# VHH binders against Mitochondrial Rho GTPase 3 (MIRO3): the designs that were tried, part 16

Target 1, 175 residues: Mitochondrial Rho GTPase 3 (MIRO3), of Arabidopsis thaliana (Mouse-ear cress) (q9ma88r425to599)
Amino acid sequence: RKVVQCFVFGPKNAGKSALLNQFIGRSYDDDSNNNNGSTDEHYAVNMVKEPGVISDTDKTLVLKEVRIKDDGFMLSKEALAACDVAIFIYDSSDEYSWNRAVDMLAEVATIAKDSGYVFPCLMVAAKTDLDPFPVAIQESTRVTQDIGIDAPIPISSKLGDVSNLFRKILTAAEN
Below, E stands for the ipSAE of ESMFold2; O stands for the ipSAE of OpenDDE; V2 stands for 0.75 times the mean of E and O plus 0.25 times the DockQ between their complexes.

## First folded at step 12 (VHH; framework vhh_rezetamig_d1)

Design r6 (from q5 with N62R S67N Y109S; at its last look DockQ between E and O 0.68; V2 from the best seeds 0.00; counts 0 for: pae E 3.3 > 2)
Fold by ESMFold2, look of step 12:
Structure r6 (fold): chain B 175 residues (1-175), chain A 120 residues (1-120)
Amino acid sequence: as target 1 above (175 residues)
Amino acid sequence: QLQLQESGPGLVKPSETLSLTCTVSGGSISSGSYYWGWIRQPPGKGLEWIGHIWYSGRTYYRPSLKNRVTISVDTSKNQFSLKLSSVTAADTAVYYCAREGIFNDYFDSRGQGTLVTVSS
């Protein structure tokens, strides 16, 4: 059985905790998957299956919200050793949220490069049901092209959008 | 041990530019893990975030001040600076420079603060 560790970065109020809560509440295959709520532990665990898969492979996805406690803790290079994929969530209606997520991505990528770790990075545009900040599409297109990653993955409160994100995370982790 | 120290004039005339420098000692401002920022406290009021700068030169400002504020960094001097143009009496405050982690929303270090008075 394969376990995929997905580290979730992003500025405060971007939607990290809401994503973890949605992951627990959106398991379609097993009622026991709801017993690891994100509200108390800052992580969520669920099984992700694709109906009709002939290989019958199961994958466990762990989403860990990365928060730094008030002691001034810096993100250590050892912490990234367990990362299979990193996502960077921003509030699509807030340019400051976007800019901070880009800085987080750049710093995580620097730490990973300096440590010899290789894992995919994905940008996630949250709150797409709100109006995007001015120039949001132009900025996200320019930045993702410049750094060589895919365009941000949109999510909203709709059920299907969140499930597709989890599948894209697993696909990225296996490639 | 990391220390931050504000310096600059304590008195500025209305319509002129307030200019402060923060000197960092006991640590480097070239780290990508931190923003370097300015906050202020007007008399009898709470703390107000002004903005911050990342070592690369990227800046982020409070929207209500963005047209009047410039924050800059000089990594060779281990210093960063604040310029606030077109000041009025409302800009009278104690100004602090501070360090903020990019992965959280807390200032983990700040200077002692310097009072800047805007008066004719």
Scores: ipSAE 0.306, ipTM 0.689, lowest interface PAE 3.3, mean pLDDT 78
Fold by OpenDDE, look of step 12:
Structure r6 (fold): chain B 175 residues (1-175), chain A 120 residues (1-120)
Amino acid sequence: as target 1 above (175 residues)
Amino acid sequence: QLQLQESGPGLVKPSETLSLTCTVSGGSISSGSYYWGWIRQPPGKGLEWIGHIWYSGRTYYRPSLKNRVTISVDTSKNQFSLKLSSVTAADTAVYYCAREGIFNDYFDSRGQGTLVTVSS
């Protein structure tokens, strides 16, 4: 596949919008107020290129943010049919954010399983420029081990440290 | 069609435990798509989130109340409950049970609320 659909899950202020903006080359400062409760779909499309690699091998990555609707949101099995990879972003400095992201992962995994869909799931620890919540390392390791996924991928949109995430997303989708 | 209704005593003595139950109708608590939580509004103050429970029994509480709060769920009765121990006058408030989608940032439904007064 030359196009990969990545669903982006995460609680409010987890950095979903910031990630999407970074993906399309917008600065962090432009992202700071994007969590305004908009019900509109938010997605970002870009080519993931590697140095020294021929353009024909480049893949298009679509990041689709799962956002809140005014009438509420319920994830449907039909919506997940298009998912090649799911990422769950949380604020690494906020235990509440972590807890919600874990629950989201569990729910998405359940729905996918029940619907016969198989796609990889990745945890993303955002805002690593901030101090992590006290039990972050232990909890992250325990939960990811329990559910059989890789350790959370650390990123910081503020520091511009997101380059490795997109490659990992594509790699996951290929497996 | 979803309805939430709080029930419990409206008066609690200091140092005792506040106990409320929320009865849910028109929807199932066993859904993984929702949190079931409690919020309160003290007189003259804004709404304060207390905590919530997921269908799995996983709970999360407001840090400042964590040591005093217990939320439980009874799926057979389609109910969930709040216990707040060692109450003081500061715990006087209108208490609401509410539902929140796990993918949402707001409560999409809540009860009418019940006033609980802490007084000797």
Scores: ipSAE 0.797, ipTM 0.917, lowest interface PAE 0.6, mean pLDDT 88
ESMFold2 (binder alone), look of step 12: mean pLDDT 87; pTM 0.890

## First folded at step 13 (VHH; framework vhh_rezetamig_d1)

Design s1 (from r5 with G37S S67N; at its last look DockQ between E and O 0.03; V2 from the best seeds 0.00; counts 0 for: pae E 2.8 > 2, placed apart)
Fold by OpenDDE, look of step 13:
Structure s1 (fold): chain B 175 residues (1-175), chain A 120 residues (1-120)
Amino acid sequence: as target 1 above (175 residues)
Amino acid sequence: QLQLQESGPGLVKPSETLSLTCTVSGGSISSGSYYWSWIRQPPGKGLEWIGHIWYSGRTYYNPSLKNRVTISVDTSKNQFSLKLSSVTAADTAVYYCARETIFNDYFDYRGQGTLVTVSS
């Protein structure tokens, strides 16, 4: 597939918007897209280039932010039909953020299972420039092992360390 | 090390409400990575899952007991509780509180259990 659709889940302040902006080459501080009160789905589209390989087979990655209200998670079956990869981003310094991300993961996994959808899930530990919450490593390792997915991918938008994430997303979609 | 301890009366009269509290120590119940579960074992029978609660207060009950079961959580006290209404002799059992993994439904920590006898 030349186009990969990645659904981006995560609680408020987990760094979803920052991730999308970085993906399209916008600065971390560029909140300009957040101010448009439009209920419109936020998405970012870009090509992911492999280092050192000039390939005509460059894949297009679409990051689609899924907005979920804090008081409930309701995602329709139909909404997940186009998902090739799901990522769950959380603030690694915030236990609440982790808890919500786990909730979202559980919900999406359940819906996918019930609907017969099969796509890889990745957890993303954002804001690694901050101190992690005390049980972050232990809980993240346990949860990811239990559900059979890879350990969370650490990223920091402030440090500019996000390039590897996009490649991993594409790799996951190919497997 | 995480420890769970059940507390409550060991004797309940028929038609009354069984009430138990689980006190968690050595860890916080505020983790979203686990459910906090009640299970029981009647004499001569296997383990039965009663229900569990998430730190946020979201509950899941065994359908066979759903109408009689209430599980609550107090994060400030690091406790969660069980209420079982309209008890009969069939509710006589050793009751356990346990921590349950979300995705594997595994009880990685469990209390010692407390016998609750329903008798007039």
Scores: ipSAE 0.640, ipTM 0.821, lowest interface PAE 0.8, mean pLDDT 89
Fold by ESMFold2, look of step 13:
Structure s1 (fold): chain B 175 residues (1-175), chain A 120 residues (1-120)
Amino acid sequence: as target 1 above (175 residues)
Amino acid sequence: QLQLQESGPGLVKPSETLSLTCTVSGGSISSGSYYWSWIRQPPGKGLEWIGHIWYSGRTYYNPSLKNRVTISVDTSKNQFSLKLSSVTAADTAVYYCARETIFNDYFDYRGQGTLVTVSS
């Protein structure tokens, strides 16, 4: 049985907290010291099952919403040491959200490369049930191809399509 | 300790270009974890984001202003700047430079602000 640590990045209001809430009903963060700062981490833990009969292939997936402290050293090589997969969520209806997610991916990739870590990065297009910003599909496809990563994985604000995302995360972690 | 200080003319004539420089001290602007941002507050209104620049030179501007805005960075001087062209009285505001965290979408350091008045 394997535990996969997935770090969740993305601009504010892109859907990070909603994704964690959809993964588990509550976060078990009421026994952690959640002060008024920006230094806490939010977690969601669940098992992800194959749609089939193989029960011994179940894996535990931990989704971690990464928060950065004020001191400029928050996202360090130590912070990324536990990362098995990084995902970058953006609001597909918001060009600013997309641009910011691309920058986050580039910075995480730079820090990982400088630290000698190798883990897959996935783009996640959230809120696909809303109208996309102009040229969103063309830009996201072109940029992901240029960077050498898969096209963004769509999820809607509705509950039903997030299970496929969780399986894609686990598949990426196995490569 | 990181400090940001705006500098530039406090009075600009209509149709001219507003030009401000932010000097960063106590830290380096050569970091991928931060954007370097310009914000303004017109009299009687809330804060308005103008745009930001990444140390690499990549910019994003408020769509309502983007045709008139240029933000640039000079890493060798530890400075970044704002140019806003074709100003009118509506551009009168207190202008702030700020450091914006790219991962948490908030400003952790801001300058004291400088009033720029557009008037004949």
Scores: ipSAE 0.359, ipTM 0.709, lowest interface PAE 2.8, mean pLDDT 78
ESMFold2 (binder alone), look of step 13: mean pLDDT 88; pTM 0.891

Design s2 (from r5 with T101V; at its last look DockQ between E and O 0.03; V2 from the best seeds 0.00; counts 0 for: pae E 3.1 > 2, placed apart)
Fold by OpenDDE, look of step 13:
Structure s2 (fold): chain B 175 residues (1-175), chain A 120 residues (1-120)
Amino acid sequence: as target 1 above (175 residues)
Amino acid sequence: QLQLQESGPGLVKPSETLSLTCTVSGGSISSGSYYWGWIRQPPGKGLEWIGHIWYSGRTYYNPSLKSRVTISVDTSKNQFSLKLSSVTAADTAVYYCAREVIFNDYFDYRGQGTLVTVSS
């Protein structure tokens, strides 16, 4: 596949917008511009290049932010049909953020299963420049093991440590 | 250490509502990694799952009991409750509250159980 569609799930302030901005080369500080309360779909498109490799087969990655209201999670079956990879991003310093991300993961997994959709899921632990909430490591390890996915990928947009995530997303889509 | 304890009346009349409360100690119910559930075991029968609740208040019920079951959570008291309406003799059982690990069917903690008898 030349184009990979990645759905980005996560609660408010988890760093979704920051991630999208980083993906398209915008600065961390530009995150404020995407917080427009508009119901509009936010997406970012870019090519992911491997360091030191000039490849004619560069893959295009599309990050599509899925906005979920705080009062509930409702995602249609049809909406997930185009998903090649789902990532669930949370603030690693905020237990509430983790809880919401787990809820979203559970819902998406259920819908996918019921619909016969098969795509990889990745947890993303954002804002690793902050102190993690106390049970973060233990709970994240247990949950990911139980559902059969990889341990959360740590990132920090503030530190500029996000490049490895995009490669992992593509790798997941290929498996 | 996490502990769960059931409380409520052990005798309920037919057509009345069974009401139980589970008090959780040694840990918070405000975790997204677990469900808080109710199971029961009628005399001579196996365990039956009644339902569970997420800390946010989202509930999941056994379809066979859905019309009669209400599970609620009080995070401020670290408690969750079961209401089963229109009870019959068939609802006589030992009732357990339990913590269910999300994404699997494993109950890692369970109360001692309380016998509820439905009798006139």
Scores: ipSAE 0.328, ipTM 0.667, lowest interface PAE 1.7, mean pLDDT 88
Fold by ESMFold2, look of step 13:
Structure s2 (fold): chain B 175 residues (1-175), chain A 120 residues (1-120)
Amino acid sequence: as target 1 above (175 residues)
Amino acid sequence: QLQLQESGPGLVKPSETLSLTCTVSGGSISSGSYYWGWIRQPPGKGLEWIGHIWYSGRTYYNPSLKSRVTISVDTSKNQFSLKLSSVTAADTAVYYCAREVIFNDYFDYRGQGTLVTVSS
């Protein structure tokens, strides 16, 4: 697989835009935002190079921030057809952010199941450099275990954590 | 076309419980793509989010109101409701019920609103 399409879900202020900015890429629509910004998808594209891998095997990762604005559009089975991996980002210091991300995952999983699509879903705990909300680790462990997905992947402003997430996304897409 | 209609008493005495119902027509409250919420606008002030409920019964409340708010859903009647306890004059406002898309941070449908006055 040469290009991996990763859909990025998560509530407002969870860190979706910050993640795309940290990916060190150019949005394909960054020059077009000045005249059609209300319905456009937000993208970040870059190559992910893994240590010890020959450069001609590098993968292109596309992070697509999911936003629906002003038209009442709801996530449909057709919208998910391009998804190779879905990630759900939440603010680890905010229990409301966590709960909303869980609801988003549950709905995406329902739509995917009803449509016959199979792709991995990953939870991403953002802002781990802040104090987590009370019982955050207990709650996230319980919910991810009950749903049958991996424990949330932490990210912070520390060097290396964000690059590791991108590699984990690519690994998930291979399975 | 989806329509939301608030109903309930327009006058509530201080210390009592404000109770409103929102009736949803032209769409199902049981969809997992939406939260069903309440917002209010006190006279001369901006909009304040009160909270919302997912069709499964899971609720989320504005932290500043959480101790006094109960939101519930009745999927068989296609309705959801608000109870706000221990009201004061500061709770006088136009109350709106609304539908919120879970994947975005905005309400895509809102009722016409109902004025609730807390007086005496």
Scores: ipSAE 0.338, ipTM 0.708, lowest interface PAE 3.1, mean pLDDT 79
ESMFold2 (binder alone), look of step 13: mean pLDDT 87; pTM 0.887

Design s3 (from r5 with Y106W Y109S; at its last look DockQ between E and O 0.72; V2 from the best seeds 0.00; counts 0 for: pae E 2.8 > 2)
Fold by ESMFold2, look of step 13:
Structure s3 (fold): chain B 175 residues (1-175), chain A 120 residues (1-120)
Amino acid sequence: as target 1 above (175 residues)
Amino acid sequence: QLQLQESGPGLVKPSETLSLTCTVSGGSISSGSYYWGWIRQPPGKGLEWIGHIWYSGRTYYNPSLKSRVTISVDTSKNQFSLKLSSVTAADTAVYYCARETIFNDWFDSRGQGTLVTVSS
């Protein structure tokens, strides 16, 4: 089965940890291993299945939240070499959250371009069960079109709403 | 080694504008990986975030201050600045400039701070 590495970005409290916890699997904090790394990672691993399909079509999805350790910054080109898909989660009710996610996407794309890597980037609108911030639809449509990516994928706080996101991530990794 | 140095007047009259500049050395302000920001600590109180700016000019401000705050960046001089208008005695504080990664929500470097007193 194919293993897809999905890097998860987004500002604090946008829903990154909740998403990883909903993806049944294991979590990993790089600090818990006592290694001499300069990064801090939180991830979940599981399979994304399609019932009634031959088991060889099942895929393993790894969601990684790459945290930058205090003392210095390096989202390294080596770390991005493992990235098959990047997602950028924001709180759809919070314009600050949206603007932070856009900044993150722009910088990740710059680092990837400078390193020669090409991978799809997806915007994920979290907490869509709340009221969106003013002009959210106009702004997100304009920015995603300008960047050349799909409109943000909505998810809510409800558990069942995220299973389609995982399949969309795998589909993006194949294109 | 990255160094941040605040500069500007230490005394400002009420109703006027507080103006500070941060000079960055040992690193580049032109990197898209960082926000460049201002925090303050009033006497006997905790730290308060004022706002930060990305090298592109995009700004983020504390909502309680945003009507009075302007942060700007000059990437060619490796500097960024703070203006806080219509100051009162409540704006007396030690002001720090700081660097924050755009990927996490904490400052990884800050200056030594400069006391600004609002008094006439």
Scores: ipSAE 0.379, ipTM 0.735, lowest interface PAE 2.8, mean pLDDT 78
Fold by OpenDDE, look of step 13:
Structure s3 (fold): chain B 175 residues (1-175), chain A 120 residues (1-120)
Amino acid sequence: as target 1 above (175 residues)
Amino acid sequence: QLQLQESGPGLVKPSETLSLTCTVSGGSISSGSYYWGWIRQPPGKGLEWIGHIWYSGRTYYNPSLKSRVTISVDTSKNQFSLKLSSVTAADTAVYYCARETIFNDWFDSRGQGTLVTVSS
């Protein structure tokens, strides 16, 4: 079985934890109770099933939230070598969240390039149950086009609308 | 060791422009991993975020101050600056320049601060 490692980046309140919980089958409400910031587990592992495909082709996806320490990445630069896919999550209702996510993408891409690492990057528009910031569609399309990546993938953990994201992550890793 | 130092006038007249410069030593501002920002603390009040700038020149401002704030960066001098226009007594505060990680929304370093008083 092929294991795909997806590094998850995003600003505060972008829905990173919610995404990880959804991936492992935890309810959105469970995330609200874990307000104890101490969820030490910044990763989630699960199998992604493809519709109509025999179970033997199922892939294991690892979502790993990346945090930065004062001295740099919590994970050593070498750890980035393990990245098969990087996703950048932002709150689709918050322009500031979007801007930070774009900056993160740019920085990660730079670091990867300098280190000789190549992996696909995806933008993820979270919290689509909320009203988007006014220029969200135009800006997201423009920026993603400019940097040569796909348009942001919309999701809502609250609505349970995350089904397509994991498949898209795996598809990206295969390309 | 990274050091940030604020410089500029400690007294500004009402309606004038507050201007401060932060000089960074022991590290380069030409890093994509950090924002370079300004925060302030009015007397008896909590810290207020003013805004920050990325090394590329991209700026982000507090919405409440956006119309009056300009932050700029000079990578050649390893400095970044704050301009706050149309100041009033409400802008009296200790002003700090700070470095913020782009990944964790955390200020990992800041200057000692400089008091700026708005008075006629």
Scores: ipSAE 0.768, ipTM 0.900, lowest interface PAE 0.6, mean pLDDT 88
ESMFold2 (binder alone), look of step 13: mean pLDDT 87; pTM 0.881

Design s4 (at its last look DockQ between E and O 0.03; V2 from the best seeds 0.00; counts 0 for: pae E 12.6 > 2, grease 25.7 > 24.2, placed apart)
Fold by ESMFold2, look of step 13:
Structure s4 (fold): chain B 175 residues (1-175), chain A 119 residues (1-119)
Amino acid sequence: as target 1 above (175 residues)
Amino acid sequence: QLQLQESGPGLVKPSETLSLTCTVSGGSISSGSYYWGWIRQPPGKGLEWIGHIWYSGRTYYNPSLKSRVTISVDTSKNQFSLKLSSVTAADTAVYYCARETIFNYFDYRGQGTLVTVSS
């Protein structure tokens, strides 16, 4: 059955780890053999139910937290080949968080362009229970329209029901 | 309405550095989600992408040129620039500055400036 690889980008404290904690699965930290050098990787695996469907059509979703720690490209061309959908999480109350998420989107898009890969990108606005930073609505609307992606998908700082986000990820991966 | 204008010498001697500046008017380099880039067209040839820069200073270069190219940005003057070192006659071309979306579309471009490498 289909397994969907979703790469999760975004600045520190935007909500990436909290999202993976909501999504019950395997942590990269469980593997104690190697891989503690200069890079980090965290992932979660679980099944996502479709509305109105019993259980035989559940899909497996893998969320991989990918951090761009250094200034410049952090992803290899080969690693990006595994990506079925990329999401970019930002803190909607923090303009710096928005700017960093846009920078990360630009970096990933450049690597994908140079490699010939095409996959959907989604913006995720975290902490929507807080006030947005000045011009946030105008700026996010303009940028997402200019790059041809949907408006940012909201999630709250308490990370209540995020099933809608997971379903949107799977829908994007199907197209 | 956004406009881009190239400026710099039209004649450069072999082995020297080609230096061009692009002045942006009617918009800000630091607003929005765009790269600011350089492309060139040698006489009778197709377009060649040289590289681009993000307003934060991050650069991305064509691998065939990257050892010789430097692109920089000055957001306070709303300008970005190209330096291409150790030029030869093969670097003779019309040079354009351009705004590039993150999906590889040029939506604004300068009129271009011919740079000839010759003694």
Scores: ipSAE 0.005, ipTM 0.160, lowest interface PAE 12.6, mean pLDDT 74
Fold by OpenDDE, look of step 13:
Structure s4 (fold): chain B 175 residues (1-175), chain A 119 residues (1-119)
Amino acid sequence: as target 1 above (175 residues)
Amino acid sequence: QLQLQESGPGLVKPSETLSLTCTVSGGSISSGSYYWGWIRQPPGKGLEWIGHIWYSGRTYYNPSLKSRVTISVDTSKNQFSLKLSSVTAADTAVYYCARETIFNYFDYRGQGTLVTVSS
């Protein structure tokens, strides 16, 4: 069984925790229960099944939220070596969130390059149940094209529209 | 040790442009790990975030000030600057330049400089 490690980057309130919760089958509203003092569970593990295929070759996907300490990324350069896929999630209704996510992408890409690590990067447009910021579509397409990555993947935790994201993450890791 | 120092006029006339420069020493601003920002504290009020700039020149501004604010960076001088146009008495404040993390908190800031808007 192949385990894929996906590092989840994004600014505050981008929906990182909601994504992790949905991945493990927790309801969106259960974000309130993460107040259980265990500061440590910034990851989610689950099997990703292909629709209509009963396969013994189900892949395990690990989503790991990345936090940054005062002195920089909590993840050491060495830790980034474990990354198979990096996703950058942003609030699609917030231009600031988008800009921050792009900055994070640029930083992570730089670190990876300098360290000799190669992994696919995906942008994830979260909270699509909200109105997008006015230049969201144009800017997102332009920026992703400029940096040579796929267009952002739209998701909404409230709408339960996350079904394709995990499969896309796994597909990216295979390429 | 990283140090930030604000410089610029302490007095600005109404309708003019406030201009400040932050000089960074003990570290390079040419890092993607941090933003370089401006905050201010009007007399008797709390801190207000003005905006910040990435070393690449990418800027983010407070929506309430966006139309009047310009932040720029000069990596060759290890400096970044603030311009606030069309100032009024409401813009009187102690202005701080600061280093901002990607999680929107400031880990280093200058001593601050008082800018008074008065005729």
Scores: ipSAE 0.019, ipTM 0.343, lowest interface PAE 5.5, mean pLDDT 84
ESMFold2 (binder alone), look of step 13: mean pLDDT 89; pTM 0.906

